# Designs tried in a protein design chat: VHH binders against Grifin (GRIFIN). Part 3

Target 1, 144 residues: Grifin (GRIFIN), of Homo sapiens (Human) (a4d1z8)
Amino acid sequence: MAVQSKAFCAGGLAPGWKLLVQGHADSGEDRFETNFLLETGDIAFHIKPRFSSATVVGNAFQYGRWGPEQVSSIFPLAPGEPFEIEVSWDAEHFHVYAPEHKVLQFPCRQRPLGATTRVRVLSDHCLAQVELAKRGLSWGDRGY
Key: E = the ipSAE of ESMFold2; O = the ipSAE of OpenDDE; V2 = 0.75 times the mean of E and O plus 0.25 times the DockQ between their complexes.

## First folded at step 1 (VHH)

Design c13 (framework vhh_8cml_1; at its last look DockQ between E and O 0.01; V2 from the best seeds 0.00; counts 0 for: pae E 11.0 > 2, placed apart)
Fold by OpenDDE, look of step 2:
Structure c13 (fold): chain B 144 residues (1-144), chain A 125 residues (1-125)
Amino acid sequence: as target 1 above (144 residues)
Amino acid sequence: EVQLVESGGGLVQPGGSLRLSCAASGFTFSDYAMGWFRQAPGQEREFVALISWSGDSTDYSDSAKGRFTISRDNAKNTVYLQMNSLKPEDTGVYFCAAEGYSWDYLTSPEAYDYWGQGTQVTVSS
């Protein structure tokens, strides 16, 4: 069964913040998912690493359907290895970072950002950290 | 041996309800998104609903939206399709499928690696 970790943004996603996710990829299977959620249940941003293709998928679920999938060939997960992912955002895009790489730039299809009030991270394994924090020394701030 | 076994089909009147089940075995069920498709006589197999491996995300065809609900129990290796407000045009063989592709293609049968034999759903007065 999937382990859940939730973070809440009572006032919605705010500029200058980020999501930090740390965990362990114990298998070569698809065992990780992150969703930025509206109160309606729509998904402003969905992140899914896919081990089968060694890709990271970004998408959104709006108006009862999934939108066009965005695929990155930068795959920050390795079986048996710890991983770290940072997600930041601005008015135009979500930015997904891994150490030394910008993994994905995904357009904000759901606006405004303030409508997104929840983050849910799912994993088949324990997550070391799921945290909303202010940006400062993040990878996104290093010019990727 | 991979198996997907659908059940719960039958004959119902318009406006009625059915709950389909699909029991999976022979593969790591929780690693796969699951989908439901249907096929009417003389028609192509069409997408009905899908659910992510965790059960957290779902999607539906326009026809199914608001009437059907897909869910799963990973502890039981089972995916369900609750069908309410059934219409005659919902008649067909309903197939359970296990995903083998990315989300962008999950409305296409080609995205699914494993298929059940199907269960007949007939909506008629």
Scores: ipSAE 0.012, ipTM 0.277, lowest interface PAE 8.8, mean pLDDT 85
Fold by ESMFold2-Fast, scan of step 1:
Structure c13 (fold): chain B 144 residues (1-144), chain A 125 residues (1-125)
Amino acid sequence: as target 1 above (144 residues)
Amino acid sequence: EVQLVESGGGLVQPGGSLRLSCAASGFTFSDYAMGWFRQAPGQEREFVALISWSGDSTDYSDSAKGRFTISRDNAKNTVYLQMNSLKPEDTGVYFCAAEGYSWDYLTSPEAYDYWGQGTQVTVSS
């Protein structure tokens, strides 16, 4: 897989921000992954769709090993169709959304979030672009 | 259920060539990245080459660049390693492995779920 897009988060990930990944999968193959990385090269959060099982896999690579995978059966991709995946985070979890679904909630195994300074989207044939943006207050706005 | 079976190893003189094959079964081969690793006696498994599930992206260790070529045939569920200009330092057991977890870590043995039993390559006079 070639690297399709990179983003650098000066000061690391901050609560209240999100990553939007938009792309197009031309076939029913596992074609791309999104990695949130530390400067050490460890992966704080890894997301990969697998067409063979129709699942989205979340994991983290720390201290020379992969941890227990989180597997979601909510599969928002179809061959030949455009897709949109949004990743947001707070101090406790990464949250993965598709336009009409909550796909995955993954605990932050690497803390603090400020240690995660890079985002990489890798793909073979999948055309993907990413946007790092601040979420509106409406996402977490509660009370009076 | 899942099987990876390597073949094509043997004894060859320095400067010779070998073509390794790895036949896969029990999983959807075209959905997995494939890697070749090798291990000399008393050493850790080291990365040699990898190929994406589509075959469009490859990567090689510094020692393999320019001498080895990885390829795959998804219709035959087989991955290959063409090794040219072999050196005594290339001696070891060669393993194929299947995984697509993360490109950034596909050069690490820990990224791979499925492994073959290996095929011996010996380069000597």
Scores: ipSAE 0.167, ipTM 0.518, lowest interface PAE 3.1, mean pLDDT 80
Fold by ESMFold2, look of step 2:
Structure c13 (fold): chain B 144 residues (1-144), chain A 125 residues (1-125)
Amino acid sequence: as target 1 above (144 residues)
Amino acid sequence: EVQLVESGGGLVQPGGSLRLSCAASGFTFSDYAMGWFRQAPGQEREFVALISWSGDSTDYSDSAKGRFTISRDNAKNTVYLQMNSLKPEDTGVYFCAAEGYSWDYLTSPEAYDYWGQGTQVTVSS
C-alpha cells in the first residue's frame, strides 16, 4: 500500500538545489508527503497535498512538536492524474512549485540548511520520479 | 572538460594499507559529493564510500566500514580513500566518481555524473 523513497543528502542541503517529485493520487484519502529531515529526527520542512480540502500544507517538527501550519489553497493537482512538484530552497525559505504555479513559500525556522541531511517521500502509490538535482545550471544560461 | 584522475593503487599484502587519491578538474569540486567504487573482473561495479560536498558526512559499504576512511580537501580539489586491513577480496579497480544530484540510489553507480578511469588495487593472498 505505501512506498517510501529515501535519500541521504551528504553535507546537508545547500542553496541552488531542488527536489523533483512526480507522484499520483486516486482519492482524497491517498497519502503523499515529503519530509526534509535532520539526523535528530526533526523535520525542517514537511509538505503534504491534502486532496480532500484541495490545499497544500507546510510545517516543521522541532523541539518535539509540530509548529504552526502554513496552508496554500493553490492546488493545481487532480485525483487520478499524475502530478509534478518541485521543491527548492535558499537560506530563508523553501519554495514549492507545480508546473506554471507557485504553490507555497515556507520560511526556514531558524536551522542551518546544512543540518538537514535526509529526504523521505511517502506515497500510497509508486513514485514515477524522485530526484535531487542542482537547479538552473547549464552552459550559457542567461541567469535563470 | 571534466577530469577525475585516480592514483595510489598498487600491490599490497593482506593486512596492509593503501591510500588512494582522486584529483578533480573542470568543474566546481566543492559543489559535488564524491564516491569511490570498485570492480573485480567479471563483477559489477560496487559502492565503497561516499563523502558529502562539504566533507562533514560520509557513508560506507558494509565491507568497508571500520577499515576504510574517505576524506576530501576542497582547496586541492582532491578526494582520498585510506584503506586499512586490506583483504584479498578488496582486489579490483577503484573508481572515483562525482555526484551532483540523485535520489534513492545514491550508492548506485547510475547516480554519478562523472567517472575516473580507475586505479588497480591488488591484495595478494
Scores: ipSAE 0.006, ipTM 0.173, lowest interface PAE 11.0, mean pLDDT 77
ESMFold2 (binder alone), look of step 2: mean pLDDT 83; pTM 0.841

Design c14 (framework vhh_8cml_1)
Fold by ESMFold2-Fast, scan of step 1:
Structure c14 (fold): chain B 144 residues (1-144), chain A 123 residues (1-123)
Amino acid sequence: as target 1 above (144 residues)
Amino acid sequence: EVQLVESGGGLVQPGGSLRLSCAASGRTFSSYAMGWFRQAPGQEREFVALISGSGGSTDYSDSAKGRFTISRDNAKNTVYLQMNSLKPEDTGVYFCAAKRGYSWYTSSAYDYWGQGTQVTVSS
């Protein structure tokens, strides 16, 4: 997988911020991931749509291993169609939303959230971009 | 496809209230998220409020929070913006917009737009 987009969060994830992921899936292959990373390379939150099962998987990679998967049957992507996903967070959970759907709620297994400083979107056959935006700011064409 | 027509704008004194309506025509209205944007004299078009297709999620700009309420009636294909405690800074042309999908922070993300309705708040 190639890195399609990345974002850096100096000081780590702050409450009240959101990540917007927008893209276009060229095919129905399971080669699309969004990862929230620690500097160690551990993954605090991993989101992977699986076209083969029409599910979205949440997980974390810590201390050299993957944990138990959390699986949602709310599947917001279709091959050849544009998609939009929002990830927000609080001290206890990551929240994943798609247009008009709450897809997934995933517990924060890494604490504190301030240790999570990077976001990467990895894909083959998908074009994707990410935007960090603060809830409570004025949102305009010149905004975040 | 949807077509959008705004109404309810007008002249009001500071501290007053207005209720804007946006009537939509077309199919599958409930599949569209609906937003309100405004353009003040000499300023860029800015986001004001958003409501999801089901009405289950709303979001607001900082300037609108606590004063404005967005709502929708899918049976009537209509979106509303209730504006309370209006200030001179709220003066502008208010636009209703429709989109499929989630990102609401840039005007270019919206698929369909109304013509706008003028809101003037003057002392």
Scores: ipSAE 0.000, ipTM 0.150, lowest interface PAE 12.7, mean pLDDT 74

Design e02 (framework vhh_etentamig_d1)
Fold by ESMFold2-Fast, scan of step 1:
Structure e02 (fold): chain B 144 residues (1-144), chain A 120 residues (1-120)
Amino acid sequence: as target 1 above (144 residues)
Amino acid sequence: EVQLLESGGGLVQPGGSLRLSCAASGFTFDDYAMSWVRQAPGKGPEWVSGISWSGGSTYYADSVKGRFTISRDNSKNTLYLQMNSLRAEDTAVYYCARDYYDSSGYFDYRGQGTLVTVSS
């Protein structure tokens, strides 16, 4: 897969920040992954949409092996349609959201979060961009 | 139905302390990160503090860091904000909010608020 977008988190993942991933899925066969990485190449958090099963998979790669997959049936992507996914984190979990959907909550298997310094979005045919942003305040579309 | 009910607001002197409480009902409280958000007279809302679902991680706006402490009691479905060394600029309606995005500042529910007035 080609690296479509990347970010460097100086000092590692910090509380109060989030990652915004925006793009367009060209087809249901496109490969698309988002990885949060340590300097060692270990993956603290791996997110992969599977169009064939309409699921989103979370996992981590540490100590030379993949762990057990966590699978969500909440699938916010459609072939040929634009998408937006947010990933936030605390000391216990990574949280994956799409507009108005909580997609996945994945336990942090690697601590401290400060050891996770890089983000990569990988895709063969999907246009994607990534932004690391400080969390702001929003009442959402509900305005309450 | 989801309900969040704040209490503990009132009039306090500069340098004083106040403890806010938020009673949550209608959802599994320990599945959600929670936040305190305030809105000062004539201003937009400002995120103040957030706490993870377990209480293991806490986050603070720079304006309150070192003075305010957020905590939760999952056995009582209650969120707290201990406010110390209060300043006139802390005057605001304080809202308890359920985090849609794990303390990312996107909230799906909030309470009606409790007024905190810091004045001599």
Scores: ipSAE 0.000, ipTM 0.192, lowest interface PAE 12.4, mean pLDDT 78

Design e06 (framework vhh_etentamig_d1; at its last look DockQ between E and O 0.03; V2 from the best seeds 0.00; counts 0 for: pae E 12.6 > 2, placed apart)
Fold by OpenDDE, look of step 2:
Structure e06 (fold): chain B 144 residues (1-144), chain A 119 residues (1-119)
Amino acid sequence: as target 1 above (144 residues)
Amino acid sequence: EVQLLESGGGLVQPGGSLRLSCAASGFTVSSYGMSWVRQAPGKGPEWVSGISGSGGSTYYADSVKGRFTISRDNSKNTLYLQMNSLRAEDTAVYYCAKEWYDSGPFDHRGQGTLVTVSS
């Protein structure tokens, strides 16, 4: 049975935050997905790794229907290995990162971003971490 | 070349107000998400406020909600931060930052402008 983890954002998502998800995949049939949710139940951002195709799908559920999928060929999960996914966001996009790779950039179809108030992560296995945290801001040696 | 120039900082008493400006060049502010970030002495940078590229959405840290207002003038290619009801804990160097989507939150910032809130 799938394990459910939840995280909440007081006041909604803000650009200075991120989601950290760490877990372990045992097989190519493991269920894993992450949903950024509104109070209404709409999904601002859905992330679904598909083991069968080794792709990551992004989508949103609004007005009673799924939107057009975005598909990434970067697959951050490997059977028998731990995985780490970081989801950040700005005013315009969600950004999904794996170690050394940007997996997906997904537009904020649900606006304002602050209307999204919770995250639900589903997995067939216990997750090591599901956490909303403030981003450590870095200037990245870029400035001028 | 992308350039950001903050101004409007200064010394103000608690409860006072300031309006910061960020003059941008080398890009159009209305085409990108823009943010204000501040760094207090001895602390790391803290995100303060943001505005979407479309301008339709504004965001604020909990610490400044209800007190600060982010806006922009597209004709002047300038970002603003209206700061009201200033507190001592608002003391920091305030930076204007341009969002970048591929590798992180901000790819450019200015030199910053110092805001000191003190009685």
Scores: ipSAE 0.272, ipTM 0.642, lowest interface PAE 1.8, mean pLDDT 88
Fold by ESMFold2, look of step 2:
Structure e06 (fold): chain B 144 residues (1-144), chain A 119 residues (1-119)
Amino acid sequence: as target 1 above (144 residues)
Amino acid sequence: EVQLLESGGGLVQPGGSLRLSCAASGFTVSSYGMSWVRQAPGKGPEWVSGISGSGGSTYYADSVKGRFTISRDNSKNTLYLQMNSLRAEDTAVYYCAKEWYDSGPFDHRGQGTLVTVSS
């Protein structure tokens, strides 16, 4: 049983935007994944941490099948700790960051990027924040 | 049930100011990212501004940066957009939206509020 957050991205994905996810993992068996989806059911970019191997996996799902995995050994998540993950994109790659770490760079296997219109985040815990924002804003901007 | 009610639109001269409000019910605005989206006649929706759930980070489209300010009042469960130095290109119906929801940003909108910038 998991918390699922979905968004419809106005105008589809475009360069200069990012997704910020903040959450908390209580155990090494917790599930967390993020999917960038097309209306066809394809997944342009799938990100999933694997706690058993301490790796972060990226992939795409096209025409009813997964492609080859890309695997990063940079694993910025720990059970019992809050986490923050940022995903950004340009015309050629998805980029995954955690504070102080570049985690993964995944080539876009589908064009145009604007055909990706939905984002789905699945987590075993309630998500503190899931935000779509323009990349390049100053860190530390505060509202009133 | 999620309800959003936009208000505060009107007719304004170029260079003028206007403050939009979005009264929310059925959810707590501070628990989600919120945004303003606008739609000019004959055009598709355009994202304008967003604010994080904690009120910590604010974001703006390049076309409005430095002129518009998003904010919220959690005690009133209300989102605001202060619009300064308005231009004719800002003429649109403005909608507030909860950014992360099951079906998309327009599923829980009200009627929107019309902003017209004209001499």
Scores: ipSAE 0.005, ipTM 0.166, lowest interface PAE 12.6, mean pLDDT 72
Fold by ESMFold2-Fast, scan of step 1:
Structure e06 (fold): chain B 144 residues (1-144), chain A 119 residues (1-119)
Amino acid sequence: as target 1 above (144 residues)
Amino acid sequence: EVQLLESGGGLVQPGGSLRLSCAASGFTVSSYGMSWVRQAPGKGPEWVSGISGSGGSTYYADSVKGRFTISRDNSKNTLYLQMNSLRAEDTAVYYCAKEWYDSGPFDHRGQGTLVTVSS
């Protein structure tokens, strides 16, 4: 069966926050996706690893259609091994990192980021965990 | 494995109506926005309509706006396209798509269903 991990951001995506995705992908699994969703149900940012080509695809589903895909040849995942992916954002781009690598930088095609309130990770297999955390603190902001 | 099966096409006269269906399996439809894409004889693929995962937002190409209605039944994993006031230029093979990237290969589609509008 398909498995979903979910994360919610109460006020939408705000600068200074990040998403950490940790899991384990079995060999040959091309059915692993991370989607950042708007309240409309549009996908502001879609990340999909393709094990068959060893590439990572970024795209967005907006106004009822997918845009041009952005492909990265930096493939930080290995079949059968644990992975860790960090996604952060600013007003202009989503930034995708893996340990020791910057994987992808994707333009924010829909603004404002405050309308992006949900994150879903879809897979044919279970993930270890997904967490939303504060990336860096500006002094004077509320922290934890 | 993602599988999409289109049905409901046929021969219809100008001004007529058809309802297309797309049965999806291998993924949870409510987690994805979906589209209808068509390819007319001798032409490239054309995006026709799209719908958000929840069904709360729908979008249409100018060529079909006001005539076509996209909908979904997430409990049945099915996508629909109601086509009214059909015109000769609507003649095409219609595909439902989970992931068709603009300017990329059209490889995440079903078998398609042929719609012929002629008198």
Scores: ipSAE 0.253, ipTM 0.626, lowest interface PAE 3.8, mean pLDDT 78
ESMFold2 (binder alone), look of step 2: mean pLDDT 79; pTM 0.811

Design e08 (framework vhh_etentamig_d1)
Fold by ESMFold2-Fast, scan of step 1:
Structure e08 (fold): chain B 144 residues (1-144), chain A 121 residues (1-121)
Amino acid sequence: as target 1 above (144 residues)
Amino acid sequence: EVQLLESGGGLVQPGGSLRLSCAASGFTFSDYAMSWVRQAPGKGPEWVSGISWSGDSTYYADSVKGRFTISRDNSKNTLYLQMNSLRAEDTAVYYCARDTYEWGYDAFDIRGQGTLVTVSS
């Protein structure tokens, strides 16, 4: 069983905004991924935990193929525990945060950011909340 | 090389049922998630349903949930869509699509001509 949510960014991604994902990881084998997509179907940014290695992977799908993986050993999920992940972006990078941790910084391979208009979150468990919000008060906003 | 051939569409009355099939060739069918996508007259494409590579996970658009059932037979390289309680709003050309993303169900590789489903009295 899997659940899926989708969100649209009016006018595409703008610097200064963020995506907040809150949920509950019921098992260490649950699939969870977040994709930022263009209308072409290309993925500007893909982020996924790997429970088997306790790592978080970032990548992009462009021109019919996946690029080189970027791997972080900072793993903010635990089976049976609620999680909170924040993704923000600027012209050069996507930034991934968990409470009190900077998880991943991924170079923007697809430009302009305004061409990225869709967000998809896939999970094998129910998500509590997905929200697009303007940055300013989140723990992730102090990463610069 | 990759080929997807849809069949099973036709004219049915409201409340009726149809079973669509998609015959896949030119790739390892059991390695890919598959979807059904439809396009109604004068409208853009709408994702309808998706299924994982193994068949263990299925996904449905809210408009068809409880009425449609997606399934696959990996030994026959065939995807199915069982459509029950059909409504006039289900009138569309239905396309079989290979999912182009690992673990994704909303990116589509549409190769065939589709199969027309018309729901009218």
Scores: ipSAE 0.000, ipTM 0.115, lowest interface PAE 10.9, mean pLDDT 75

Design e09 (framework vhh_etentamig_d1)
Fold by ESMFold2-Fast, scan of step 1:
Structure e09 (fold): chain B 144 residues (1-144), chain A 122 residues (1-122)
Amino acid sequence: as target 1 above (144 residues)
Amino acid sequence: EVQLLESGGGLVQPGGSLRLSCAASGFTFSSYAMSWVRQAPGKGPEWVSGISGSGGSTYYADSVKGRFTISRDNSKNTLYLQMNSLRAEDTAVYYCAKDYYGSESYWYFDLRGQGTLVTVSS
């Protein structure tokens, strides 16, 4: 049934780290959402795949409202197949990758990364594994 | 086909309690996360609380944490919000929302119906 995976970042998100989300979607209606949260419950970065439109949506809930959606047509998921999504960040952007795809780049201008202390992954009819790891190489990086 | 019917609002004094309900139809209720969103007079919409499809995970805005409790009854296709220790700043029209994370349609709240008005006045 619906499952929530959590990661906590005392002191907030730091450059040089990444979030790896691994899951499995058995149908085109299976969903997952990843939220990077401030202590207030505001969402610094929300990412959600939409199987019906084959798009990945990024947004933020800041200052009491959702902002404009950023939509990517690069859709790295397929019904019945395991998926992996990697999120990394710098001072200016969240970067979303799938194997050999840069899916989305989302601006991080509303709040400092240090204020983002929680990550939650909500999976409806899907178990997702969440790992916060130190970045050596990520898709789109050279790793020297 | 998707229909959401909010109810339970009313006039209450500061410190009082109300329980809101949302009756859902036209979709497989247990398969979708649900949220409560409010809009105070003259202000934009504010997300209040969210719950996973199974009810196993709940989320709250900092402004309501410890005072509000979201729950659902999937056998009745109904979402609830128990509101305790109400404050004047909780005065708003409350809407329930299906899958309120990135759906383009949630920008247009009047398309969901009228919501339910909560007025907290001393």
Scores: ipSAE 0.000, ipTM 0.163, lowest interface PAE 10.3, mean pLDDT 73

Design e10 (framework vhh_etentamig_d1)
Fold by ESMFold2-Fast, scan of step 1:
Structure e10 (fold): chain B 144 residues (1-144), chain A 123 residues (1-123)
Amino acid sequence: as target 1 above (144 residues)
Amino acid sequence: EVQLLESGGGLVQPGGSLRLSCAASGFTFDDYGMSWVRQAPGKGPEWVSGISWDSGSTYYADSVKGRFTISRDNSKNTLYLQMNSLRAEDTAVYYCAKDFGYSSSWYEGMDVRGQGTLVTVSS
């Protein structure tokens, strides 16, 4: 069964905050995604792990179309294993981290970041925690 | 429309080296991650190595880690695999692969491979 978690970012995405997604990858199927959305329904940043190719995909949906995909072969998930993914952002990029891995860096195609006010996580996997938190010390701060 | 042309394979003795190349066309090469996949005689495909669109991240199968190096030249739309310390177990057809796109109503991603290049490691 698909599980949905939502978070609302009053005032939009702000520097110094992060999204933490923790869960357990059960199926090995490509039914897991995280979307950062505008009120219009446009997607500022889409993250999709693909078990079939062992890749993580980043993309954005603006004005009725998907842009070019950015694909990382750093795959931090395994069927039957717990996972932890952290997403942080600055004015130029979204940064995706897993323990000891910088998975993906995606340019901010939708500006300003303050227009991005929603986060949605969809998964057939068990999600233990989806948290929007102020970034103090993160894997990104390690210089990966 | 996506076309991948592998080259650089051949016969080499154990302990030798080869450099494989993959010329890509029909898509914006620098927007996609790329992989090398091999298939040994009588075996299924084995993923060997991957590289991100910007060369910022590389990953290797345990069987080749420390011996193989993946790289790319986005100005030439070319992917490379430097293979050192080759073993008989590395004998396979090597394929260049464009990683899957996101499967959705907006983008129907598919696994794309070239025709392959044969690497034979034998004395």
Scores: ipSAE 0.005, ipTM 0.121, lowest interface PAE 10.6, mean pLDDT 73

Design e11 (framework vhh_etentamig_d1)
Fold by ESMFold2-Fast, scan of step 1:
Structure e11 (fold): chain B 144 residues (1-144), chain A 119 residues (1-119)
Amino acid sequence: as target 1 above (144 residues)
Amino acid sequence: EVQLLESGGGLVQPGGSLRLSCAASGFTFSNYDMSWVRQAPGKGPEWVSGISGSGGYTYYADSVKGRFTISRDNSKNTLYLQMNSLRAEDTAVYYCARDEWLGDYMDVRGQGTLVTVSS
């Protein structure tokens, strides 16, 4: 049994938006991964948990190969508990958050952000819900 | 005990085909991405192909795209690599790997199966 969620971002990723991934893992072997994709099928940003090492891994697939992994020891998933992960982006980085933690910061290796037009979430044996949402205004945007 | 056992390698002429298999045991196979990684004599490891735990997503190195097909049968805990239109440059030991996408991280790796392409 496998579950897949997709979202299409016409015109590509824009600053000021975020992706929310929420779910519930039944076991320490349940998994999900999130891919931000270009039309070419290249992956601008890939993120997944590794339960065997209790790490979260970020990478990119471009020009027919995976690049060097970035690994975070901040592991926001526990069997039997709900999880929530938020991915936001700016021109320089993807930012991954869990409640009370910044999990990972991954440099944008594929530019411009407008070339990244699809998001795909894979989940096996878990109830994953995904949402693209506009972030709130920053204090600077409000004139403070 | 986590175990990966590769098979199916051998000697084949250029233009020929081989199908590699990897039998997995000791873990919930469907929850893990799987990859094929190869190492040619005197070279470092090269990631060849990867497949998601569900089997819904596949990825290929440019050197093999259109010629190789990765697949899995989660009911049999088995990973496959169908290799067509083989070239001398495909000569290598082929390894099955769990959660591996670039050949420098090996959570679990099998002992490998040798593929030799020569006339």
Scores: ipSAE 0.006, ipTM 0.265, lowest interface PAE 11.2, mean pLDDT 76

Design e12 (framework vhh_etentamig_d1)
Fold by ESMFold2-Fast, scan of step 1:
Structure e12 (fold): chain B 144 residues (1-144), chain A 122 residues (1-122)
Amino acid sequence: as target 1 above (144 residues)
Amino acid sequence: EVQLLESGGGLVQPGGSLRLSCAASGFTFSSYAMSWVRQAPGKGPEWVSGISGSGGSTYYADSVKGRFTISRDNSKNTLYLQMNSLRAEDTAVYYCAKDTVYEYSGGYFDYRGQGTLVTVSS
């Protein structure tokens, strides 16, 4: 089943907010990816689990090219089990969390965050839902 | 082993239409998202459009929204790009790419085919 969710952020990504991605990954070549997009179509932040290697990949697509991959071996997806991934951001990094784990920290290669106005989730064989929510943490409580 | 063979390019007048095709082999076509990427003379590559493995989700660069339509036929292992209302700035070599746009190290450039030239000119 192909599923797509998307969100629009007028004025760009707001400090103190987060993206919650919930789904159920069957196994094998099941996949989903989350893209934070600029108005230009560039991808400020891309996250994709790779089931074949049990890794989570982060990258960015800017000015017609992909950059070097950030690869995490913290793989929060188990075949046949529901998953929950939270993405939050500050001026310097995107932060990816799963329950009990910090999965990935990815530098904001495309600044400012105000230029990132769209979020898209692509899913081929994984049912996923996306929600933008306020983190509930003060600026003084934020951290890596 | 992964092979992508683009076709359908040619010379067309502004306002005209072309349909590009990409024949894929060497992988389970229906399990991978596919993309079209173009490169104009003297410029870097630009992602144009993407489609999920099942064909249920499609994505477009803002520069082509409303003019281009991506589709696929998984029974024929073929990807398509219908291009309408073509403009001079659409002139480029068009490449199809396996779900490798996120795989920079061996990513979309490594899995793209030979490309097909589209020239929009009088």
Scores: ipSAE 0.005, ipTM 0.164, lowest interface PAE 11.8, mean pLDDT 73

